# Ledger of designs, part 2: VH-VL binders against p55518

Target 1, 151 residues: p55518
Amino acid sequence: MKTLIVEDNPKKRASLVEYYSSEFPSDDLEVTSALISGLRVARDTKPEFIILDMTLPNYSPDENKGSRIELMPFAGREFVMRVNRMSIKTKVIIVSMFETFGVAPRLITLNSLDAELRDRYPNVFVEAVHYSQAQADWKTAIKNARLSLDR

## First folded at step 6 (VH-VL; framework fv_daratumumab)

Design s33
Fold by ESMFold2-Fast, scan of step 6:
Structure s33 (fold): chain C 151 residues (1-151), chain A 123 residues (1-123), chain B 107 residues (1-107)
Amino acid sequence: as target 1 above (151 residues)
Amino acid sequence: EVQLLESGGGLVQPGGSLRLSCAVSGFTFSSYYMSWVRQAPGKGLEWVSAISGKGGYTYYADSVKGRFTISRDNSKNTLYLQMNSLRAEDTAVYFCAKSPFRYGSDSLYFDYWGQGTLVTVSS
Amino acid sequence: EIVLTQSPATLSLSPGERATLSCRASQSVSSWLAWYQQKPGQAPRLLIYDASNRATGIPARFSGSGSGTDFTLTISSLEPEDFAVYYCQQRSNWPPTFGQGTKVEIK
């Protein structure tokens, strides 16, 4: 199983990688930190499982200097839509640190985005879950999604 | 300490095939991205192909896509480049190059290089 | 693809002089730029990675600076062994691309 992680936050990315590598050591894991690179890897290598952030930069952030490129709050939604258009055999789960997105006067919740993506892209999208360092719900969600793809 | 040793270069006719090898020592081979980078006589450097540590993610320059295949045998610490349907413009020194990244499909630079092997495609 | 343009194409200097080499990207590469040295008949050698970090074993006279689209490699005082071709390379966008090279030759 080829699995792709698309995550720009270094600490969250490290936690996802550590968990996934420990739980599924035989899987061939790849990691990217931006929307454009994630879409390129998906198109060119066709990973069977994708763990994705909702809020991503277009291009890889400058982690060495501590600066970050502008973040797009709905990048994960765009990613799912574009991967669906690729017609590749893959499943996507979104793991987000944020429960609300956008700017006043229109804020959108993670639960609303989850419902929207399940409705629009049922063949590609699995679910969106909240990431919290203190809770293990995201680990259970990733594990269940991955195990559902076994053979 | 880190050493990359290439072999397999030579003279081949247009339309022919050739397989390059790169034997590696001094680091955990299966952990790092490896690439082939070529240089035509008197010209600059051109990235050709890359492969992830476990081999599941492979990438090719548009100029070689469909003709070249990168692979690795981690049990033998060896990187390969199978070159088919060779053209005169494939004439170059081919370098084996290591990246310092375990995950790096979107972001490669090269910390160690082999000495290169010359491939000449001529009739 | 990001195009990297190096200038000048050739730099003629004497030992002891300062060399300043430029690399310009067609679009922003943040700090994701490396510099390599290549001597005739040899493989490239990594000098600088991520714009300003000196690779292991590289003498202090080599320094890199810049961000975005404009980058500079400086050799503070040329030694005889520094006369070579220098290449910049970006890792910001796929595929990785190299500049055309700057030849530093003895005057």
Scores: ipSAE 0.647, ipTM 0.849, lowest interface PAE 1.0, mean pLDDT 89

Design s34
Fold by ESMFold2-Fast, scan of step 6:
Parts: structure tokens; sequence; C-alpha cells
Structure s34 (fold): chain C 151 residues (1-151), chain A 123 residues (1-123), chain B 107 residues (1-107)
């Protein structure tokens, strides 16, 4: 299985890579740090499983056009929508360090985004889960999602 | 010592096919992105294709998409480039090149190169 | 794709002189630029990666600088073996692209 990780935070990315590589050593893992590169890899190589962050820069540091990295708070939602339009055989799980997005009074929760994406994109989206370095819930979610693809 | 050695170049007619090989030693082959980079006579360098360490991720320059296929056999420490529907403008020295990257989705640079093998496409 | 323009096309100098080679990108590549040396009939050799880091085994006389769109390769004092063609290459955007080269030749 080809699996793609799209994650801009180096520490979280390292944790995801370490866990995934140890749990599924035979899978072919690719890693990228930005929305545009993630979409390009998905389109060109068609990975069967994608682990994605909700908040991502448009371009990685390697693809940055300026001196400042601008984060897109709902990049993961855009990614799922665009991957769905590609009509490829893939499943996406979102792993986010944040449980709320935006600024009061326009706050959106991770649970609300999860419900929205599961409703709108049931053929590609699996779930959105919270990432905490101290907890293993995200590991269980990734493992269960990946194993469901073998059924 | 890191070594890359290309073979398989030669003279082919337009529309023909040719397969290049690159034998590798001196590093853990299956861990790194490998690429083909070409150079037309008297011209500069052009990246052609790249493949991930396990072979599942492949990328191609627009000029060769649909005609060339990159592959690797990690048990033989060998990289391949299958070239189909060759055109006169594919005439070049083809270099096998290693990247220091395990993941190459964000783009590559090349730390070691082979000597190159000449492909001439003419009637 | 990003276009890299190298200048001058040819640089004619004598051994012992300083060589300064320029590479300009059509859009920002941050610091994601490499430099290669190629001698006639030989493969390119990596000199500098990520704008300013010398590759293993590369003499201290070679140095790189710059960021964004403007980059420079400097050879502080030319040795006879340094007369070659030099290429810059960006890894900021897919596909990776090379400049057209600067030939450093004996005056």
Amino acid sequence: as target 1 above (151 residues)
Amino acid sequence: EVQLLESGGGLVQPGGSLRLSCAVSGFTFSSYYMSWVRQAPGKGLEWVSAISGKGGYTYYADSVKGRFTISRDNSKNTLYLQMNSLRAEDTAVYFCAKSPFRYGSDSLYFDYWGQGTLVTVSS
Amino acid sequence: EIVLTQSPATLSLSPGERATLSCRASQSVSSNLAWYQQKPGQAPRLLIYDASNRATGIPARFSGSGSGTDFTLTISSLEPEDFAVYYCQQRSNWPPTFGQGTKVEIK
C-alpha cells in the first residue's frame, strides 16, 4: 500500500512517520509538508491512504515564494474536496493538533468538520481525530483506518 | 565509495525503444530517490524522471510522460529507464543520479552521478 | 516551472583569480539552490546545496551565497582543475530545473 503523509510541523511529522513505519513496515510511505505538493503527489501517484493535517501552508519552505509562510486553517478540508474530485481509490484521515478553528464568534470545532466531511465525502473521508503527543488515540485511529482498507 | 554505472545506450530509429540500466553500489539503494537526468549534445541538464526508494512513487518530466517508464530492482541494486516512442529530440547523454532524500515529493537535488550513457535517435 | 538564468555565459580568467558566477530565478526559490561542476566528457559533481552548504570533499575555495531569486557561486582563487562549466539547480518547485550553465575558461 502506498500511503501519503501531509504534515508541515516537523515534530508531529516525525512522530507520524515513526509510528506508521513501525506499525506498517511493508507500506510505501511518502511525506510532504504543503497543500499543493500533497495534491500533486495524490494526483500523480494515487496513494491508497492519506494522513493529512487540517492546517497547512500552500507551499512548503522549499516551494515558498516569499519570506513568510502563510497557513491555511481549512487546507485539509480543501484537500479532501479536491482529492474526491480526482476519482482515485483512496481514503483520507485528518490528524489535527487543534480542536477548534477560527476566531470567536466564528469558531468551528474539529467534531463539526469531521461530521461535515463524512457527510459530504463518504467515499474518501474516514474521520478527523485530535493529535496529542501525550495520548495514543490518534495511533489507534490511524491503525483502524489503515486496517479497514485490507477488508 | 558510491558508484553509479549506466549502460544500454546506443543508436535507435525514431519511434523505437531502448532500456537503460544503472548499477549502483556503496549506499543503501532501497532508501533513496533515484533519477535520470539527460544532456543533449552541447546543451544543459534536464531532469527526466525520479523514483522513490521502494519504487511506489514515480515522477516524469512533461516531455517524456506516457513514453518513458522508470523502475528499479532493489534486489539487484539496479535502476531502469524504459524509453518508448523515441524522438530525435530525446538524443542525449542520460545520467543516473542519486538524491540524499528518502522522500522526494517536495523536489530533489543530486549528490552523486554516474558517467552517463549516450542515446542517439536518428534514422 | 521555474526558469534559472546564469550569467555570464562565459567567464574568461587566469589561475589565481577570483570567479563570481550568478544565478537568477524567475520566482523565489528561498535557499533551495544547488551548484554543480561539469568537465568535458564527465558527469556533473555537486559543489553546493541549499545555497551555501559545501558538499562532502569540496575545497573551501568554493562558496555559495544568496536567497530568494539571486544566488552567487564564488571561487576565491582559481586552480587549473576549476576550469569547467557550472550549473545552478533549484529544488523549490517541481519539476527540478537547471540553469543553462556558465563556462569558466582560461583567458
Scores: ipSAE 0.670, ipTM 0.858, lowest interface PAE 1.0, mean pLDDT 90

Design s35
Fold by ESMFold2-Fast, scan of step 6:
Structure s35 (fold): chain C 151 residues (1-151), chain A 123 residues (1-123), chain B 107 residues (1-107)
Amino acid sequence: as target 1 above (151 residues)
Amino acid sequence: EVQLLESGGGLVQPGGSLRLSCAVSGFTFSSYYMSWVRQAPGKGLEWVSAISGKGGYTYYADSVKGRFTISRDNSKNTLYLQMNSLRAEDTAVYFCAKSPFRYGSDSLYFDYWGQGTLVTVSS
Amino acid sequence: EIVLTQSPATLSLSPGERATLSCRASQSVSSRLAWYQQKPGQAPRLLIYDASNRATGIPARFSGSGSGTDFTLTISSLEPEDFAVYYCQQRSNWPPTFGQGTKVEIK
């Protein structure tokens, strides 16, 4: 099974990769750090499972320079919509460090985004969960979503 | 010592097929992206194709998409390029190249190269 | 695709002289630029990655600088073995692309 991780934060990305590689060592894992690269990989290689951040830069950050990147707060929503339009056989889970997105008065919660995406894209979207270093809930969510694909 | 050795080049007619091989040693082959990079006679370098460590993620230059297939056999430490429907403009030295990245579909440079194998497409 | 333009096409210099090679990108590649050396009949050899990091085994006389769209490879004092073609390559945007090369030849 091919699994794609789209995550721009190096520490969170390392945690996701370490967990996923240890839990599903036979899966073929690919990792990207931006919306555009993630969509390109999804389109060209059609991974069956995608672990995605809600807030992403358009283009891969230059981590060698400690680059300042412009984050798009709803990039994950854009990603799910575009992957749905590709009509590929894949499932997407969102794992976010943030529980709110945007700027008042257009502030949106992670729970609201989860409900919206489940309603609009039920064939591709699984769920959105909060990432916390202190909690293992995101690990359980990833594991459950991945195991559901084995059937 | 890291070593990459290409083979399989030769003279083929337009429309023909050829399979290139690259035998590698000196590193954990299954952990790294591998690429084919070509160089037409007297010209510069052109990236052709890349494959992930486990082989599930493959990428192609627009000029070869649909005609070339990259693959690898990690049990034999060997990278392959199957070239079909060859054209005169595919004439080049084909280099096998390693990237220092396990996950690198959005970011490749090449830390080690093979010596190259010449492919000539001519009637 | 990002286009890389190298200049000059040819540098004619003597051993002991300083060589300065330019690479310009059609759009910003941040620091994600590599330099390769290629001698006649041989494979390219990585010299510099991410603009300024010297690859393993590369002599200190080779140095890279620049960011964004303008990059420079400097060879502080040419040795006989340095007469070769040099290529820049970007890894900022897919697909990876190379410049057309600068030939450093004996005057």
Scores: ipSAE 0.703, ipTM 0.875, lowest interface PAE 1.0, mean pLDDT 90

Design s36
Fold by ESMFold2-Fast, scan of step 6:
Structure s36 (fold): chain C 151 residues (1-151), chain A 123 residues (1-123), chain B 107 residues (1-107)
Amino acid sequence: as target 1 above (151 residues)
Amino acid sequence: EVQLLESGGGLVQPGGSLRLSCAVSGFTFSSYYMSWVRQAPGKGLEWVSAISGKGGYTYYADSVKGRFTISRDNSKNTLYLQMNSLRAEDTAVYFCAKSPFRYGSDSLYFDYWGQGTLVTVSS
Amino acid sequence: EIVLTQSPATLSLSPGERATLSCRASQSVRSYLAWYQQKPGQAPRLLIYDASNRATGIPARFSGSGSGTDFTLTISSLEPEDFAVYYCQQRSNWPPTFGQGTKVEIK
């Protein structure tokens, strides 16, 4: 199985990569850090499983320089929509360290986005879960989603 | 020491096919992105194709997409480039090149290169 | 695709002189630029990666600088073996692209 991780935060990315490569060592893992590169990889290589962040930059950060980048709060939603339009045989799970998005008073919750994506893109979207280093819920969600593809 | 050695180049007519090989040693082959980079006579370098360590992720320059296929055999430490429907503009020295990246779809540079093998497409 | 323009096309210098090579990008490549040396009939050799980092085994006389769209490769004092063609390459945007090269030749 080809699995793609799209995650811009170096620490969270390292945690996702370490967990996934340990749990599914036979899978062919690819990692990107931005919306545009993630979409390019999805289109060109058609991974069967995608682990995606909700908030992503359009272009990969310069990690050597520590440059600030503008994050797109709903990049993950756009990614799911565009992948669905590609007609790729893939499943997407969103793993976010934020539970709210946007600016008060127009905040959107992770639970609300989860419900929206499940309704609009049931053939592609699996689930959106909260990431916390202290909790293992995201690990369980990733494992369950991946194992469901083997059945 | 890291070594890359290409083979399989030669003279071929337009529309013909060739398969290039690159034998590698001195590093864990299955861990790194590998690429083919070409250089037309008297011209500069042009990236052609790249493949991930396990082989599942492949990328091609627009000029060769649909005609060339990159692959690898990790049990033999060998990289391949299958070239079909060759054109005069494909005439070049073809280098295999290693990237220092396990995950390199965002960006590639090349830390080691082979000597190159000449492909001439002419009647 | 990002276009890289190298200048000058040819540098005619003597051993012991300082060489300064320019590479300009059509849009920002941030710090994601590499430099290669190629001698006639040989493969390119990585000199500098990510604008300013020397590759393993590369002599201290080679240095890189710059960011964004304007980059420089400097050879502080040319040795006989340094007369070659030099290429810059960006890895900021897919696909990776190379400049046309600068030839450093003996005066």
Scores: ipSAE 0.687, ipTM 0.868, lowest interface PAE 1.0, mean pLDDT 90

Design s37
Fold by ESMFold2-Fast, scan of step 6:
Structure s37 (fold): chain C 151 residues (1-151), chain A 123 residues (1-123), chain B 107 residues (1-107)
Amino acid sequence: as target 1 above (151 residues)
Amino acid sequence: EVQLLESGGGLVQPGGSLRLSCAVSGFTFSSYYMSWVRQAPGKGLEWVSAISGKGGYTYYADSVKGRFTISRDNSKNTLYLQMNSLRAEDTAVYFCAKSPFRYGSDSLYFDYWGQGTLVTVSS
Amino acid sequence: EIVLTQSPATLSLSPGERATLSCRASQSVYSYLAWYQQKPGQAPRLLIYDASNRATGIPARFSGSGSGTDFTLTISSLEPEDFAVYYCQQRSNWPPTFGQGTKVEIK
């Protein structure tokens, strides 16, 4: 199984990589930090499983200089839509540190985004779950999604 | 010490095939991205292809897609480039190059290089 | 693809002089730029990565600076062994691309 992680936050990315590589050591893991690079890897290599953040920069952040990066709050939604249009055999799970997105008074919840994506892209999208450093719920969600691909 | 040694270059006719090899030592081969970078006589450097540590993620320059295949044998610490349907413009020194990255194919630079092997495509 | 333009194409200097080499990107590559040295008949050698970090074993006379679209490689005092071709390379956008090179030759 080829699995792609798309995550811009270094600490969360490290936690996802550590968990996934430990739980599924035989899987061929790839990691990117931005929307555009994630979409390129998906298109060119067609990974069967994708673990994705909702909020991503368009291009890889400059981690060496501490550059100010502009995050796109709905990048994960854009990613799912574009991957669906690629017609590749893949499943996507979103793992987000945030439970609300956008600017008041037009805030959108993670639960409503989850419902929207499951309705619009049922062949590609699995679910969206909340990430918490202190909890293991996201680990269970990733494991269940990955195991469902083994049938 | 890190060492990369290419072999397999030579003279080949247009439309022919050739397989390049790169034997490596001095690092955990299966952990790192490897690439082929070429240089036409008197010209600059051009990235050709890259492969992930486990071999599942492969990438190609548009100029070689469908004709070249990158692969690796981690049990033999060897990187390969199978070149088919060769053209005169493929004439170049082909370098084997290591990246310091285990993940993140979207972010390659090359910390160690082999000496190169010359491929000449002519009739 | 990102285009990297190096200038000048040829830099003619004497040993002991300071060399300043330019690399300009067609769009921002942030700090994701590397510099290589290549002597005739040899493989490229990594000098600088991520704009300003000196690679292992590279003498202190080599330094890199810049960010975004404008980058500079500086050799503070040329040694005889430094006369070579220098290439910049970006890793910000796929595919990785190289500049056309700057030849540093003896005046």
Scores: ipSAE 0.676, ipTM 0.862, lowest interface PAE 0.9, mean pLDDT 90

Design s38
Fold by ESMFold2-Fast, scan of step 6:
Structure s38 (fold): chain C 151 residues (1-151), chain A 123 residues (1-123), chain B 107 residues (1-107)
Amino acid sequence: as target 1 above (151 residues)
Amino acid sequence: EVQLLESGGGLVQPGGSLRLSCAVSGFTFSSYYMSWVRQAPGKGLEWVSAISGKGGYTYYADSVKGRFTISRDNSKNTLYLQMNSLRAEDTAVYFCAKSPFRYGSDSLYFDYWGQGTLVTVSS
Amino acid sequence: EIVLTQSPATLSLSPGERATLSCRASQSVSYYLAWYQQKPGQAPRLLIYDASNRATGIPARFSGSGSGTDFTLTISSLEPEDFAVYYCQQRSNWPPTFGQGTKVEIK
């Protein structure tokens, strides 16, 4: 199985890669750090499983510039929509460090985004889960989603 | 210690086919992205194709997409480039090149290169 | 596709002189630029990666600087073996692209 991880945060990315590689060592894993590169890999190589962040830069992060990188809060939503339009056989799970997006009073929750994406893209989208280094809920969610794809 | 050696170049007619090989030693071959980079006579370098360590992710320059196929045999430590429907503009020295990346097809530079093999397509 | 423009096309200098080679990108590549040296009949050799990091075994006289769209490769004091063609290459945007090269030749 070809699995794609799209994650711009180096620490979270390392944690996702370490977990996935250990749990599914025979899978062919690819990792990208931005919305556009993730979409390119999805279109060109058609991975069967995608682990995606909600908040991503459009292009690879400028790590030497730090906060100069503009993050798109709803990039993961756009990613799911575009992947759905590709009509490829893939499943997407979103793993986010943030439980809310935007600024008060117009905050959108991860739970409401999860409900929206399940409703709009049921053939592609599995679920959105919160990432916490202290908890293993995201590991269980990834494992369950991946195992559901085995034939 | 790290060595890459290309072979398979030669003279071929337009529309013909050719298969290039690159024998590799000195590193864990199956762990790293490999690429083909070409250089036309008297011209600069042009990236042609890349393949992930396990072979599941392949990428091609627009100029060769649909005509060239990159592949690898990790049991033989060998990278391949199958070139079909060759054109005069494909005439170049073809280098195999290693990237220091296990993951990250979006982030390639080349830390080791082979000596190259010349492909000449009649014009 | 990002276009990299190297200048000058040819740099004529004497041994012992300082060489300064320019690479300009059509749009920002952040710090994701590499430099290669190529001698006649040989493969390219990595000199610098990510703008300023010297590759293993590369002499201290080679240094890279710059960010965004404007990059420089400097050879502090040319040795006879440094007369070669130099290429820059970006890894910020897909596909990876190279400059057309700067030939450093003996004056």
Scores: ipSAE 0.626, ipTM 0.844, lowest interface PAE 1.1, mean pLDDT 89

Design s39
Fold by ESMFold2-Fast, scan of step 6:
Structure s39 (fold): chain C 151 residues (1-151), chain A 123 residues (1-123), chain B 107 residues (1-107)
Amino acid sequence: as target 1 above (151 residues)
Amino acid sequence: EVQLLESGGGLVQPGGSLRLSCAVSGFTFSSYYMSWVRQAPGKGLEWVSAISGKGGYTYYADSVKGRFTISRDNSKNTLYLQMNSLRAEDTAVYFCAKSPFRYGSDSLYFDYWGQGTLVTVSS
Amino acid sequence: EIVLTQSPATLSLSPGERATLSCRASQSVSNYLAWYQQKPGQAPRLLIYDASNRATGIPARFSGSGSGTDFTLTISSLEPEDFAVYYCQQRSNWPPTFGQGTKVEIK
């Protein structure tokens, strides 16, 4: 199985990679840190499983070093939409450090984004879960989503 | 010491096929992105194709997409390039090149190169 | 794709002279630029990565500088073995691209 991780935070990315590699050592893992690179890999290589952050830069911090980093708070939502349009056989799970997105008065919760994406993209989107170093919820969610693909 | 050695080049007619090989030693082959980079006689360098350490992620230059296939056999420490539907403009020395990256979709540069193998496509 | 333009196309110098080679990118590549040396009939050899880091085994006379769109490779005092073609290469955007090369030749 080819699995893609799209995550710009180095510590969270390292944690995701460490967990995934230990739990699914036979999977072929690729890692990117921005919306554009993630979409390029999805389009060109068609990974079967994607672990995605909701808030991403258009280009990785490394790719635009010395320039202002513009974070896209709903990048994960755009990613899911665009991957759905690719009509590839893949499933996406969102793992986010944040429980709210956008700016007041138009704040959107992780739970409402989860419901929206499940409704609009049921063939591609699995779920959105909160990331915390102290909790194992995200590990269980990733494991369950990945195991469901073995059927 | 890191070593890369290409083989399989030769003369082929337009429309023909060739398979290039690159035997490597001196590093953990399965951990790194590998690429093919070519150079037409008297011209500059052109990246052709790249493959991830386990082989699941492959990328191609627009000029070869659909005609060339990159692959690897990690049990044999060997990288391959299957070239089909060859054209005169594919005439070049083909270099095997290693990247220092395990995850290379965001960026590649090449820390070690083989000596190259010449592919000539002519009638 | 990002286009890299190297100048001059040919640089004719004598041993002991300073060589300065330019590489300009069509858009910012930050500091993600590498330099390679290629001698006749040989494979390219990595000299500099990420604009200014000298690769292992590369003599101190080679140095790289620049960021964004303008980069320079400097050879402080040419040795006979330095007469070669030099290529710059960007890794900021996919696909990786190379400049057309600068030939450093003996006068």
Scores: ipSAE 0.592, ipTM 0.831, lowest interface PAE 1.3, mean pLDDT 89

Design s40
Fold by ESMFold2-Fast, scan of step 6:
Structure s40 (fold): chain C 151 residues (1-151), chain A 123 residues (1-123), chain B 107 residues (1-107)
Amino acid sequence: as target 1 above (151 residues)
Amino acid sequence: EVQLLESGGGLVQPGGSLRLSCAVSGFTFSSYYMSWVRQAPGKGLEWVSAISGKGGYTYYADSVKGRFTISRDNSKNTLYLQMNSLRAEDTAVYFCAKSPFRYGSDSLYFDYWGQGTLVTVSS
Amino acid sequence: EIVLTQSPATLSLSPGERATLSCRASQSVSSYLAWYQQKPGQAPRLLIYGASNRATGIPARFSGSGSGTDFTLTISSLEPEDFAVYYCQQRSNWPPTFGQGTKVEIK
């Protein structure tokens, strides 16, 4: 299985990679840190499983220089929509450090985004889960989503 | 010590096919992106194709898409480039190149290179 | 594709002199710029990656600087073995692209 991780936070990305590589060592993992590069990899290589962040930069940050760039709070939603349009055989799970997105008065919760995406894109979207380094819920969600693809 | 050694180059007619090989040693082959980079006589470097460590992610320059296929056999520590429908402009020294990356989302640079193998496409 | 333009095409210098080579990108590549040295009949050799990081085994006389669109490779004091062609390369965007090269030759 080809699996793509799209995650811009270096520590969270490292945790996702470490967990996934340990749990599914035979899978072919690719990793990117931005919306545009993630979409390009999805289009060109058609991974069967995608682990995605909701908040992403459009282009990869220059991590060597500690660059801080503008994050797009709903990039993950756009990613799911665009991947759905590609008509590729893939499933997407969102793993987010944040439980709310956007700017008041238009704040949207992770639970609301989860419900929206499951309703609008049931053929590609699996679920959205909260990430915390202290808890293992996101690991269970990733594992269950990945194992469901073996059926 | 990291070593890359290309083979399979030679003279071929336009429209013909050729398969290049690159034998590697000195690193965990299956962990890193590998590429083919070519150089036409008297010209600069042109990236041709890249493949992920496990082989599932492949990329090609627009000039070779549909004609060239990159592949690898991790059990033999060998990288391949199958070249079909060869054209005169494919004449070049083909270098096998290693990247220090397990993931190639932002593109690649090349930390080790083989000596190259010459491919001449001529009638 | 990002186009990299190197200047000058040829530098004619004597051993002991400082060489300064330029590489300009058609759009920002941040710091994702590498430099290679190629001697006649040989494979390229990585000198610098990430605009300013020296690769393993590369002498201190080689240094890289710059960010965004303007980059420089400096050889502080040319040694006989430094006369070669130098290429810059970006990895900010697929596909990776190279400059056309700068030849450093003996005056």
Scores: ipSAE 0.654, ipTM 0.855, lowest interface PAE 1.1, mean pLDDT 90

Design s41
Fold by ESMFold2-Fast, scan of step 6:
Structure s41 (fold): chain C 151 residues (1-151), chain A 123 residues (1-123), chain B 107 residues (1-107)
Amino acid sequence: as target 1 above (151 residues)
Amino acid sequence: EVQLLESGGGLVQPGGSLRLSCAVSGFTFSSYYMSWVRQAPGKGLEWVSAISGKGGYTYYADSVKGRFTISRDNSKNTLYLQMNSLRAEDTAVYFCAKSPFRYGSDSLYFDYWGQGTLVTVSS
Amino acid sequence: EIVLTQSPATLSLSPGERATLSCRASQSVSSYLAWYQQKPGQAPRLLIYYASNRATGIPARFSGSGSGTDFTLTISSLEPEDFAVYYCQQRSNWPPTFGQGTKVEIK
């Protein structure tokens, strides 16, 4: 199985890669850090499983220089919509460090985004889960989603 | 020491096919992106194709998409480029090139290169 | 596709002189710019990556600078072996693209 991880935070990305590589060592893993690169990999290579952050930059940041990057709080929603339009055989799970998105008074919760995406994109979207150092919920969610592709 | 050695170039008629090989040593082949980069006589460099370490992720320049196929055999430390439906504009020296990246499908530069093999497409 | 424009096309200098080569990108590539040297009949050799980082084994007389759209490769004092063609390459946007090259030749 080809699996794509789209994650811009270096520590969270390392954690996701370590867990996934250990749990599914035979899978062919690719990793990107931005919305545009993630969409290009999805379109050109058609991975069967995608692990995605909700908040991403449009383009890969200059990480070595510590450059300011503009994060898009709903990039993951945009990603799911565009992947759905590609009509490829893939499933997407969102793993987010944040439980709320946007600016007050227009804050949207992770639970609301999960419900929206499950309703609009049931053929592509699996679920959105919270990432926390203290909890293993995201590991269980990734494992269950990946195993469901094996049926 | 890192070594890359291309082979398989030659003269071919338009519409013909050729398969290029690149034998590598001196690094863990299966861990790195590999690419083919070409250079037409007297011209500059053009990236042609790239493949991930395990081979599952492949990319092509628009000019060769649908005609060329990149592949690798990690048990033999060998990279391949199958070229079909060759055109006069495909005439070039083809270089095998290594990237320092495991996950670099969108961010490639080339730290080691082979000496190249000449492909001439002419009637 | 990002277009890289190198200037001048040819730079004619004597050994011991300073060479300054320019590379301009059609849109920002941040610091994701590499420089290569190619001698006649040989493969390209990586000189600089990430705009200013010298590759292993590359002499200190080679230096890179710039960010965004404007980049420079400097050779502080030309040695006989430095007369070659130099290419810049971006990896910020897919596909990776190269400049057309600058030929540094003996005057």
Scores: ipSAE 0.646, ipTM 0.851, lowest interface PAE 1.1, mean pLDDT 89

